# VHH binders against o13800, part 2

Target 1, 230 residues: o13800
Amino acid sequence: MNQVTQFSGNSANLMLYWILKSYYSRFDRIMWIDTLGTFNPAALPLPCLEKTMLVRSFDAQGLKDAVDELESNLKSSEDQAYALCIDSFSNPIGLLMAQGNISFAHAFMMTLGRKCRILTRKFRLAVYLSTSLVYIKQLHLSKPALGNSWPFCLDHSYILEDQQHNKCLVHCNQSRKDLLGCSQLFLLLKGSFTHEYLTIDFYNGTPVSVSSKLHVSPSLYHSSTLNSPS

## First folded at step 1 (VHH)

Design b9 (framework vhh_nb_b201)
Fold by ESMFold2-Fast, scan of step 1:
Structure b9 (fold): chain B 230 residues (1-230), chain A 121 residues (1-121)
Amino acid sequence: as target 1 above (230 residues)
Amino acid sequence: QVQLQESGGGLVQAGGSLRLSCAASGSIFSDYAMGWYRQAPGKEREFVATITSGGSTYYADSVKGRFTISRDNAKNTVYLQMNSLKPEDTAVYYCAARTEFWSAGDSYDYWGQGTQVTVSS
């Protein structure tokens, strides 16, 4: 907990739902900032929803106002554990950049990101962000949105790559606990909001290594998808 | 359960103003975030504005500076003041309510039936 974690890709929002479904008991309060109008309450169990404050905010100022409200709540609470989920962080920032001054949008983004990071250091707060990927044609690579300075606001960054058969590979792009960075792969089955085929364990926002997870007993996974006889 | 009824729509000339009202019944209004959405013919429903139970407001970029959302908890009513109206604001406007905390029996979005706004050029 107490970390800023980003997931990037077309299915990045699924990681936010999966974290809350798996770990909502660790949090006393959850704030979900929905910037797309796509929040799906059916994806979360009722006890998790009962802890969740939904804020719909489609522009950058509204996003900042919601984070300011969270800060006020954190300052007035008595050691309550909070989760903040922002789905999508890149959408309102991208809209702000498209509307005019890119320098202003960049400064706004970095100020907000630094604020989130500071709040995780001062309070019992975990922050989970979804962002888009952008493809850079001249370099023939895809990277998370928001530019080269944005990763300094993050403790952990993961890239989700869609695969066939409702599967998604999760690549570790950045982890502050690893000075060399990381390139770890996890398999996530996408087609289930309430019925998980594979799980990924997190500790302080960091997933366990691929090798240890691949060696976990198949009995811990959904039997209809895994352990089928030939 | 919350039931929502919109009023105040109509025909107005470009540059004019309208005030939409949404009356809520069936539950405690002050515990709900309230919003306005609109749908033009042949298009998907789009967000216009929202106001939280605490009074924070958020607007779509296309209406920011022209529209103002407000609420009157004593009257169980949310308002949308629409100024400097443009032909592209022509749509059916829908009122929506959502609890800010999910509780047993109150976990659903509620929608009104809509009110037509037509802006002539």
Scores: ipSAE 0.000, ipTM 0.122, lowest interface PAE 17.1, mean pLDDT 71

Design d1 (framework vhh_8dlx_2)
Fold by ESMFold2-Fast, scan of step 1:
Structure d1 (fold): chain B 230 residues (1-230), chain A 120 residues (1-120)
Amino acid sequence: as target 1 above (230 residues)
Amino acid sequence: EVQLVESGGGVVQPGRSLRLSCAASGFTFSSYAMHWVRQAPGKGLEWIGNIYYSGSTFYNPSLKSLVTISRDDSTNTLYLQMNSLRAEDTAIYYCARDFYTAGSGYMDVWGKGTLVTVSS
């Protein structure tokens, strides 16, 4: 799938590993941009690693340079399928914001995000981003980092909520306008459910299993027309 | 106001264990992911691992079998347990707060560090 997908939360990077482990055969080449120095090659099978280009970029300029290199590669091998994983996208942007020019940092972020989105439309490219969550204490709610404009760069956005005993609840925060958008992650992980949450079981920091759990509220079914045969 | 203070460093013999502590103050500790980072003499910073507000941990793979990170939110304290210490573990050890409450890998507040020297 040629789309920009964001995972947000403490375990967001583990979703990038899961996608590559599950679907590396769909890609001819993979670029992994590591902004944290935490890339774990042991988490991926050898055939996946053989097609993976690791780029370490601890600042915003390095992140941009890596994306520019990807664009050059896409142009020179137009018919090849690529995956781009950025772990973490919010890290170098947060550093840039902390250095004082918030408007410049925001413009830089949006320019990079729009470029990634354009590349997915022009080439056989799937983009997977890990980002942080910001806890809002007044609402007792966590939301994805990077502000209100950032979601316009995304096709799908998923929030990972840590649970007890190294478990994680995944829910859809944003999806494409098509009917399958909210369950797109589950479809990638061999699922077919709509309005479903995934529970990811972690062992030693690596996802071991994925199980689905239906969360149904009466408020989701207010109108009988939503249950039409169409 | 926001402060992190490491303690527990010192001189230890090879093969021994050591537990470092980090006391946090001036912020809601329980809401933040926390990191341990070290710097050996003449070397760059090396990330050890982190612990999220939930208690979930992620480690540098080269150090995974040698370290354990834990937290006590009731006392606002972060811990690093190190086992089977080697001369190459000699470093200044820093605790650091993640820039975002749920974790991003970027650190915005750092302690002053505590020195660990592994020698016979």
Scores: ipSAE 0.000, ipTM 0.122, lowest interface PAE 17.9, mean pLDDT 72

Design d10 (framework vhh_8dlx_2)
Fold by ESMFold2-Fast, scan of step 1:
Structure d10 (fold): chain B 230 residues (1-230), chain A 121 residues (1-121)
Amino acid sequence: as target 1 above (230 residues)
Amino acid sequence: EVQLVESGGGVVQPGRSLRLSCAASGFTFSDYAMHWVRQAPGKGLEWIGNIYHSGSTFYNPSLKSLVTISRDDSTNTLYLQMNSLRAEDTAIYYCARPDFETLSGSYMDVWGKGTLVTVSS
C-alpha cells in the first residue's frame, strides 16, 4: 500500500487486471479510470467488480476530475483502503500535448502525478498506472512515455516486453523501495492455463515465492524463467 | 500445516447425483476463493468452477447446468454437487486453493490428493 506503481508497454493494462484479481480483497473500494474505452469487466471476478467504480474519461480534464472525486471520497471515509487504476495515463496527456502547449501539458501531468503520490501518503491508497513505451530513434531504445521528470512521481516502474507465443516478460525499471530484483512473469495471454512466475507483491513491494501452476493442455510447452537479459 | 482433503468419490450409476466434500485445515478458509478441478483418464486437467469468499460462484459453461459449488465456513468445508452424472464425468476430482489469477489463467498453491468418481452401469 501507499505507493504509485507504473506499468509500461503494449500489454501494461494486463498488470492492472492481475493486481486487482490478486489483491482485491485488501481494498474496500476500487476506482478504475478508463481513458481508452477498453475496460473489460469479464477479466475481473464478480466480488472485485462489486467494489469497483468505473469512470470513463478520454481527456486530461476528465482524468483530473476523477482523481478529485477520489480525493473527496478518501476524505469522507479515511479508514477505508482504496485502489486507483488508471488505464491509460499517457493517452489523455499525449492528446493534451498534441494540442501544441507542451509546457502546459507537462505542468498538468506533474501536478496530477504529485497529487496521486501525496494521496498515497495521506490515505490508505495504492495507485496503479498503465502507460505506453516510446521509441527513441537516436538511441535505438524504448522507454516509458512522459519524459524525464515523470519518474519522480513514481515509487515503482515496470516495463512489459512482449515475447513470442503470447508470453510477456515483466522487469523492473525503477523502485524507490529497493525491490530485491526483477519479477519474471510468463503469461499465456490467449486461452491457456499454463503459467510460470516469480513475482513481486505489488501491494507491499516485496518478492513472493514461485507458485504451483495449473496445466489444462498437457501437449502445451513453455520456456523456463530467466533473468532479464541486456 | 495447510491441507485439503477430498472425500465422497466412488462408483455411481449414470443419471444419479453425487456430492463431494473438501475439508480444509491450517489456514483461514473463509478468506479464500476455492476451486474444483477434475482429470479424466488420459486427459488433462479441466476446471469445473470456483466459489469466492463472498459466496459468489463461477462455472465452466460446459458444466454449469450439471454442478453446484457451495461452502460452509463454520466447518471449513467446500462442496461440489453433481447431478445427472454421465460416463464422461468419470475422473479424479480435486479441490484447490488459488495463489492468484491472471487474464490467462490461474495458479493453485495448495491441492488435495483427489477423489475418484467412476460413472458406470
Scores: ipSAE 0.000, ipTM 0.100, lowest interface PAE 20.2, mean pLDDT 72

Design d2 (framework vhh_8dlx_2)
Fold by ESMFold2-Fast, scan of step 1:
Structure d2 (fold): chain B 230 residues (1-230), chain A 120 residues (1-120)
Amino acid sequence: as target 1 above (230 residues)
Amino acid sequence: EVQLVESGGGVVQPGRSLRLSCAASGFTFSSYAMHWVRQAPGKGLEWIGNIYYSGSTFYNPSLKSLVTISRDDSTNTLYLQMNSLRAEDTAIYYCARGDFWSAYSGMDVWGKGTLVTVSS
C-alpha cells in the first residue's frame, strides 16, 4: 500500500470500487473524490461507507482543494491509514487543458500528482486514480490520458481495454522497480505474478474472475475464482 | 451562532409517512453537504443519507425504510421524507452539516435531534 496506482479505461472506476470493497478494513479513513457525479454508494458495504468522505469536485481547483483537505486530515492523524480514490482524475485536468493555457494546465497537473506521491511517502496513504484512454491512430495503440510526463507521478499504471460481455483485457503499463513490479495487481487478484495480458471479468460492476488471455475463462455467474487478498 | 434545528418528530402509526425539517442558520447553507443520521434507543448512530451542495443524494443501502432527502436553499431548510414507517424506525433523528463528508467524523455541526416514535 502507500503507493499511487492508476487504472485507465472505460471500466477503470470499477477497480476502485473493488479495492475498497475488498480492503476497506485496512483503512481507517477513505476519501473519494467524485469528478463526474457518478459515485455509487450501493457498490460499497456500509462499514466502508461509514469511513468514507465523499467530495464532489468537477474542476481542477476543486480537485486540488480536496487533496489539500486530505493533507490536513493526514497531518492531524499521523498513525491512521488512509485511502484516496479519485474518479476520474483525467476529466477535470482535461477541462483545464481545454481552457487554452496548456503549459499552466500541465504544471497544475504535475504539481498535484507530485503532492499525492509525497503524501504516500510521508503518511499511511494509498492513492487510486481512474483515468481515460486515448487512441493513437498512427500507432494503432491506446494509452492513458495526460501525456508523457504524468507517469512520473505514478507507482503503478494498469490499462483496462474493454471486451465483450463485461470483460476487460488488462496489462501493466508501468510499475516502480522498488516494488513488486507490474505483478502486484495479478498477485492481489490471483496470488500469482502477472502475465503480459490478463482478462478480468466483471459482473454487476464487481470483478468475479481473473485469468491470463491464454487460460480458459472462469465462470462469471457462480463462485468467484479470485483469490482472497493477503 | 451556527445552528441546526430539527422539527417534525412525534408519535406516528406504522405504515404512515412523516416529513422532518432541519432549519439551518449562521452559515452559507447552499455550500455544504447535509446529512440525516438517526439513533434508535440503545443502539449506535445510523447514517440515513446525504444531499450534496449540487442536489445529488446518496442513501444508506442497508436502510430498510423508504426515504427521500431534499433541500430548499432559498429557506436554508433540509428535509427528510419517510414513507411506510415501521416500529424499528423509532429513533432520534439528527440533521448534520457534512462539510462535504459522508462519515460521522466529518460532520462538524449537529442539531439536538427530534424524536420519532412509531407505535400504535
Scores: ipSAE 0.000, ipTM 0.206, lowest interface PAE 10.9, mean pLDDT 72

Design d3 (framework vhh_8dlx_2)
Fold by ESMFold2-Fast, scan of step 1:
Structure d3 (fold): chain B 230 residues (1-230), chain A 121 residues (1-121)
Amino acid sequence: as target 1 above (230 residues)
Amino acid sequence: EVQLVESGGGVVQPGRSLRLSCAASGFTFSSYAMHWVRQAPGKGLEWIGNIYYSGSTFYNPSLKSLVTISRDDSTNTLYLQMNSLRAEDTAIYYCARESYDFWSGYTMDVWGKGTLVTVSS
């Protein structure tokens, strides 16, 4: 923990659910900031939901207020391990930018991002963000939203590139070298020999396997990771 | 003025290695992500990869095993190391500075004039 991790792409939010489903026992409290109105409680086990505080914040000020509330909670109970999930970070910032003051919106974004990063250093806090990809027409490719200064707020950044048949390619875009670099995701998945190029298969909104681009072991497909309704 | 100057191109034999350089001036090089892009004759732009201020790299998957991007912030220089060159690697190679506009997304706002690499037997 104690890191700010971003996932970017159409399926990026599924990684937040997967992390909580897999590792909720490591956290005493979870704050989920829902900026889209799309939070799905059925995607998480009941013991995880019992630890989860859902905050709905559809604009940038609401997002800031939720982070300020988290800071207050952390200060009043420094011995608890917290996870913060923000789904989506880019949505309320995009809405703020659409109001016409780009410089203000950028400063707001960077101030909030720096605050989250500082909180991970001061407290037992892990931060997980989902954000959108932006398509660049002249290069025929997609890149994470929020500009070239935003990565200064992140410890790890991964791009999820949608493939056909419920598959995603996961690319490491940025990682702190002193924190195992891009191999951090490999440790969480516990089944890849490459940290730069992974394939994750999604089935009914949950990852069921992970493999390297070489398509040999490791594979993390287990019946226990398949989300069965009952 | 803000500018990028590529160098190191030329005629090389198939199977050889080549290192391209890009000298940056007029801006704080260490604060920007940098890209390598190429254009083969009669084709559009093909993205090779980029390197962030942190040193983290992201590559076009079709090229990842054949290229390495690095930077030297003390000399304001970007590098592209290419190994096992093939005839299809013949192209004009450009370095470019990344910029962002929320409305249009990531784009390249400063480009070099390019350096020609010809792979020929």
Scores: ipSAE 0.000, ipTM 0.218, lowest interface PAE 13.9, mean pLDDT 75

Design d4 (framework vhh_8dlx_2)
Fold by ESMFold2-Fast, scan of step 1:
Structure d4 (fold): chain B 230 residues (1-230), chain A 121 residues (1-121)
Amino acid sequence: as target 1 above (230 residues)
Amino acid sequence: EVQLVESGGGVVQPGRSLRLSCAASGFTFSSYAMHWVRQAPGKGLEWIGNIYYSGSTFYNPSLKSLVTISRDDSTNTLYLQMNSLRAEDTAIYYCARESGEFYTASYMDVWGKGTLVTVSS
């Protein structure tokens, strides 16, 4: 663990729930920062919820205050393993942007992101972020929000591209130099490291199957399946 | 002066490979994500892919098996390797720098003038 991982897309928050549902036993404490008011306790098992501190922070200052509280907890309990989930990181930063001072919002974002990264290096902390995608009309594509400097704060960045019938294509947007493609996501899913694309099938908000596609171009016969570890 | 200059275009036969280069100057190349975009005659812009400062790449799914994007930060150069070229790959190829702005539709603030690739026998 001990890395900053971002999931981007309309279904990105489902990856955060899935990670906790599957791996909560690896963490002694979990902090969930809810910036949208959408936290669903029914999505997590009771033993996971017993470890989870929910912080509702609808603006950027509240987000910073929650991370500062996490830092205090980490300093008081250096031997404990922590997970931090932020759903959504881009929402409160977008609200800062709407207030008109883009330079301030960008500086705030980068300072907070660097702090999270530093905390993963100093303590037993894994950080999982959800963020939005921004559509670029002239190119007919979407990319993660938060600009070109933001990836400096991340160890891993994955894009979830919605498909029909509750399926998502997973693209590796950024990974550590010592990791190939989406290898960290494959470790979480216990899958093969040879897949070029992953298709995740969601059922009631939980990934239930993972299929790989060998070719980029559409194929009538493209799927192989992996059982969900949950 | 911030500039991007593409090179390596020309006439190639179908089935062959071609590597395009983009020379960057006037900015800290290693700090920016870079994009490749093409425009076939009479068509709109088609995004090919990008490469982040970290080296991570994201491709247009319809093109991923045919192209590879790489960068050499020591020489301020962006590359596009194309394999198994088809007549439909005939286009002007542009490199572009990703802007520092976020929450905007305009993510590319500096473009080269393009290099023409013609695939014909």
Scores: ipSAE 0.000, ipTM 0.226, lowest interface PAE 14.2, mean pLDDT 74

Design d5 (framework vhh_8dlx_2)
Fold by ESMFold2-Fast, scan of step 1:
Structure d5 (fold): chain B 230 residues (1-230), chain A 122 residues (1-122)
Amino acid sequence: as target 1 above (230 residues)
Amino acid sequence: EVQLVESGGGVVQPGRSLRLSCAASGFTFSSYAMHWVRQAPGKGLEWIGNIYYSGSTFYNPSLKSLVTISRDDSTNTLYLQMNSLRAEDTAIYYCAKGTYEEFYTAGYMDVWGKGTLVTVSS
């Protein structure tokens, strides 16, 4: 799973927990960068927590410092598989943009995003980001935060739309054309009276089914062609 | 009663090393993850790292090359080794007991010591 995947929405961080809960055995080490102070260790199994390093940073510089340290760890490791989870990526970048130098903030964001993407190509690293959605009333459209250039740093982008009865629709906004892509909707149950969440099965980094114990055949499946990463 | 007592702080010169100790009592020390946290004057709490009951360690990335956490379960003692001390390392250093559900966050530690002051100055 050497790719950069973004989940956007009010419940986007649930996907980061579910990926780790479902696939922590694929990773030797996990770094979780918490920019909100909301990390919940009780949501993860004990063997997953044994592999997880929590970094709290509320500003963009701290986020960059954590990624730089991850790079140092990757370079000194003996081909270990790493996961990087950033919850939320948009929060510290938004704060940086609010400080008034939009050009600097944009350059900082894109430089950091490109670095993460390069690291996934050089090392056994999967990067998972949570971001907010922005609703544009004039277009009747919800889109991920961080502007039009940011998607070029991503291999996959998924939108989580809250629904009634603790349900969430997950749909693919962007996926690489040379990988198994998915643009169809998945229904995700965020909570239940049995204290059990429906899970989304992944194949080659892409959600392909909901709450199933069955994994799909490794046949190529995608519902649309999307723009290739720049 | 669970008690944690930090020691080993004091005034040290920049570039020197220092080892802090934390003496634990009132619980089965070998069964719990243990944490180090610091607070510089006028700043918030900064998580340094932890050591799991298995001996596995995790560090704040900004501090990883500068610190080593270890434990001696036979004496119920936690250690923080700090190398290449800088003026910015001046802080009160706290030992904290983790829980099985809350290993990797400073905000979820259930017992803390009173701290030991480290002052890095010439």
Scores: ipSAE 0.000, ipTM 0.127, lowest interface PAE 17.8, mean pLDDT 71

Design d6 (framework vhh_8dlx_2)
Fold by ESMFold2-Fast, scan of step 1:
Structure d6 (fold): chain B 230 residues (1-230), chain A 121 residues (1-121)
Amino acid sequence: as target 1 above (230 residues)
Amino acid sequence: EVQLVESGGGVVQPGRSLRLSCAASGFTFSDYAMHWVRQAPGKGLEWIGNIYHSGSTFYNPSLKSLVTISRDDSTNTLYLQMNSLRAEDTAIYYCARDLEYYTVGSGMDVWGKGTLVTVSS
């Protein structure tokens, strides 16, 4: 539970939803920091949603303020288990960098990342981050905004690479030395349903494992669970 | 751009009624089911209810007798009527667009910025 986990890629936010669906019973409170305006309540079970405090923060200062609020909450209720989800961490940092002072943006990012890491060591807190896609230079795509020092703030890092036929390959980029089983998995997305073809255990030994698939129940709002009036 | 803007919040006395509005723009409002959700200070999100494109409504059972959701597709507006307001109704109220398809991460998940309702004497 006391870990910082990053997912990178175009579909990285799906992993945050998946973790909450799978493990919300382990958390007393969830803070979701939405930096894009894209939070989807229909993606989470109602009991999970009732534990979730949504914070909308579109810039770096707002992101810092939300983490400071979390710290205050943790200090006031230090026996409770918290999850922090940040979707997307890279967006407000990228906006800071675009304003011209890369040195300031990196310092800000590292300070915030170190704070999150320290909070996971002091309190019952799990932190889950989503970040943008990063490619090798031959594709002329921008390098990671987060730089080479950023991995020191992370316990686990996974890269999601979109594939054809509504599939996504999950790569383990960084993991705690004492955890076994970095492996490649496929995540399948289809139309009106999300079918997740992976098993994840971040608490008792397996970061990812091959061979399992999960069939997600229709959301509370899906027409098949409710009568549609004529 | 796709956008939702809530309005109508403010300070209201216990026992009074209040109607919130949500103005939608940038998409075909009449094609989507819409939701109301609230968050009381320091609490989690509480689903209030939804209204389908057909006009059919479904409510959180704990709130059903206290709220009414309606829509006006000609003005792209969603409404939440609240009656017999209590101190416990103090919250930030959000409207949200339901996905046309159950598409996590590849659809547009649109929420308004919220409007604060404070029930105080």
Scores: ipSAE 0.000, ipTM 0.296, lowest interface PAE 14.0, mean pLDDT 71

Design d7 (framework vhh_8dlx_2)
Fold by ESMFold2-Fast, scan of step 1:
Structure d7 (fold): chain B 230 residues (1-230), chain A 121 residues (1-121)
Amino acid sequence: as target 1 above (230 residues)
Amino acid sequence: EVQLVESGGGVVQPGRSLRLSCAASGFTFSDYAMHWVRQAPGKGLEWIGNIYHSGSTFYNPSLKSLVTISRDDSTNTLYLQMNSLRAEDTAIYYCARTYYDSSGYEPMDVWGKGTLVTVSS
């Protein structure tokens, strides 16, 4: 579980809630950093909430301070398994960029992302980030926010595409083993208590295989070459 | 004309050091962040690192101890210093420019043609 995973899109926060609902028993403690003031405790089971420390941070410095606090907690209790959820990572960074020094904002972002990655390698820590999608005119498509260098702070990156009838297509944008593409897609049923997933494998942009009734396992959000058929 | 030209590649023995250069022309070099990227035979692109206009650097963590990126804005030149070269460092090395817009980024919009580094004895 020692990986940095990003979910991008209007419904990206649903993946953070889904992961905690599904896997909170694997974590001894959870830190949730809320940058929007939108945290919904009713979305999580009481046993999960009892493990969760909520930190509200509306700017980039506050986000960094919260990560620094997590580092101190990890050093004090290094035998514990931690999850860090940041909803939304892109919001305070975007506000910092809007303040005028875009290069400074990117340097700040990369420093913080690198720290998160280092912490996952040193401690029993899984990091889950939600970010916005942004339409890039030059590429004529939507990509996760935060630029071309940011993906190198990530082990996994998924894009959530809202579909009709309360459905959301979740597709792999990046995994550490293949930073320049991914052949996996998942269908998330929004508003469903069971969160049924459909895995679709793509090759050369064409669907070639479909696996239904597949539960998204922790290994799909963490680097796992042993459980990934090629 | 906006262009980037890499140089300094060639055949080098394992364990030695090599410095690559990237000459920029046709734009105000000091205003842009610059990247180094490589591609080994039969493999995908691997990001090496970048340097901001301020001189701040960020590296691929797997390569940080082996490489140093620097720039000389007076000569419009970007550098990649590589130490303790290994056979796995054999690759085409590219420099690339990026410009960050008001949304926070633009794609790497200008690339050099690349310079081949072959590490062999």
Scores: ipSAE 0.005, ipTM 0.284, lowest interface PAE 10.1, mean pLDDT 74

Design d8 (framework vhh_8dlx_2)
Fold by ESMFold2-Fast, scan of step 1:
Structure d8 (fold): chain B 230 residues (1-230), chain A 121 residues (1-121)
Amino acid sequence: as target 1 above (230 residues)
Amino acid sequence: EVQLVESGGGVVQPGRSLRLSCAASGFTFSDYAMHWVRQAPGKGLEWIGNIYHSGSTFYNPSLKSLVTISRDDSTNTLYLQMNSLRAEDTAIYYCARGSDYSEFWTAMDVWGKGTLVTVSS
């Protein structure tokens, strides 16, 4: 998967752990950029940790430096498969914006995002980002942080809603133009192209199992398998 | 309150031996498997080995002839003995408590802050 995928929400970082736990065998190297100091090695099996380089970068410049280091590694690696996990992408950018340099912060963010996307096109690289959700009272909705231009740097964007009993409902917020975009990550889990919702079970903060609740448009399924609109 | 504190790191010359210690507190040390893990500058985490509550040890095959892991349950202390130190042994060394969260291998649920070992002349 040579794509940039974002997860947004209070539990978004847990999805990054779940992906690595489930698919670390597909990657030769993993870079984890920790911007919050919250990296939990207990969430990953030891063979996964042995592939993982932890970079702690609490500000925007540190985040850029880590991505530049990844680019250097990719250029020297000759077809090794890499995963990049950034937990959280929105934190250092938000701190930069809070310093009053909003236009600079925006340009910095978009330049870095475009670089990540270009790297996924040129190299065997999958990028996974966690970001916060921002509740907009006027619109009565939550949306991913970083504004309206940021989604152009993403191939996939998912919103995680915390549920009761250590469950999380995953909504596809954005996917690449073709129909396979939203389903590629979920297809590997469920074997279905029409899957819009995914429930991830957690145990002690680590994803344990995955369950799906299918919500599809009528054109994708036989009518007898669809819920009645209400 | 659960805490692991590594000690014994520092600057050492190539070819020398070094023993690292890890002091455990806040849990029943004798009930847990314990691990040593290291990270060289700019590199990934490298598992060194573990010791079970029974005293049985398992090592990374690449390091087996160079290291010995032991424990003293009476003092809640884990040890890593390293012999024939090389420049490539320069790393931050972590002790960690074993857990059952991993399907493949025992994951680590508590880590120390690490102790730096620099091998240089």
Scores: ipSAE 0.000, ipTM 0.159, lowest interface PAE 17.3, mean pLDDT 73

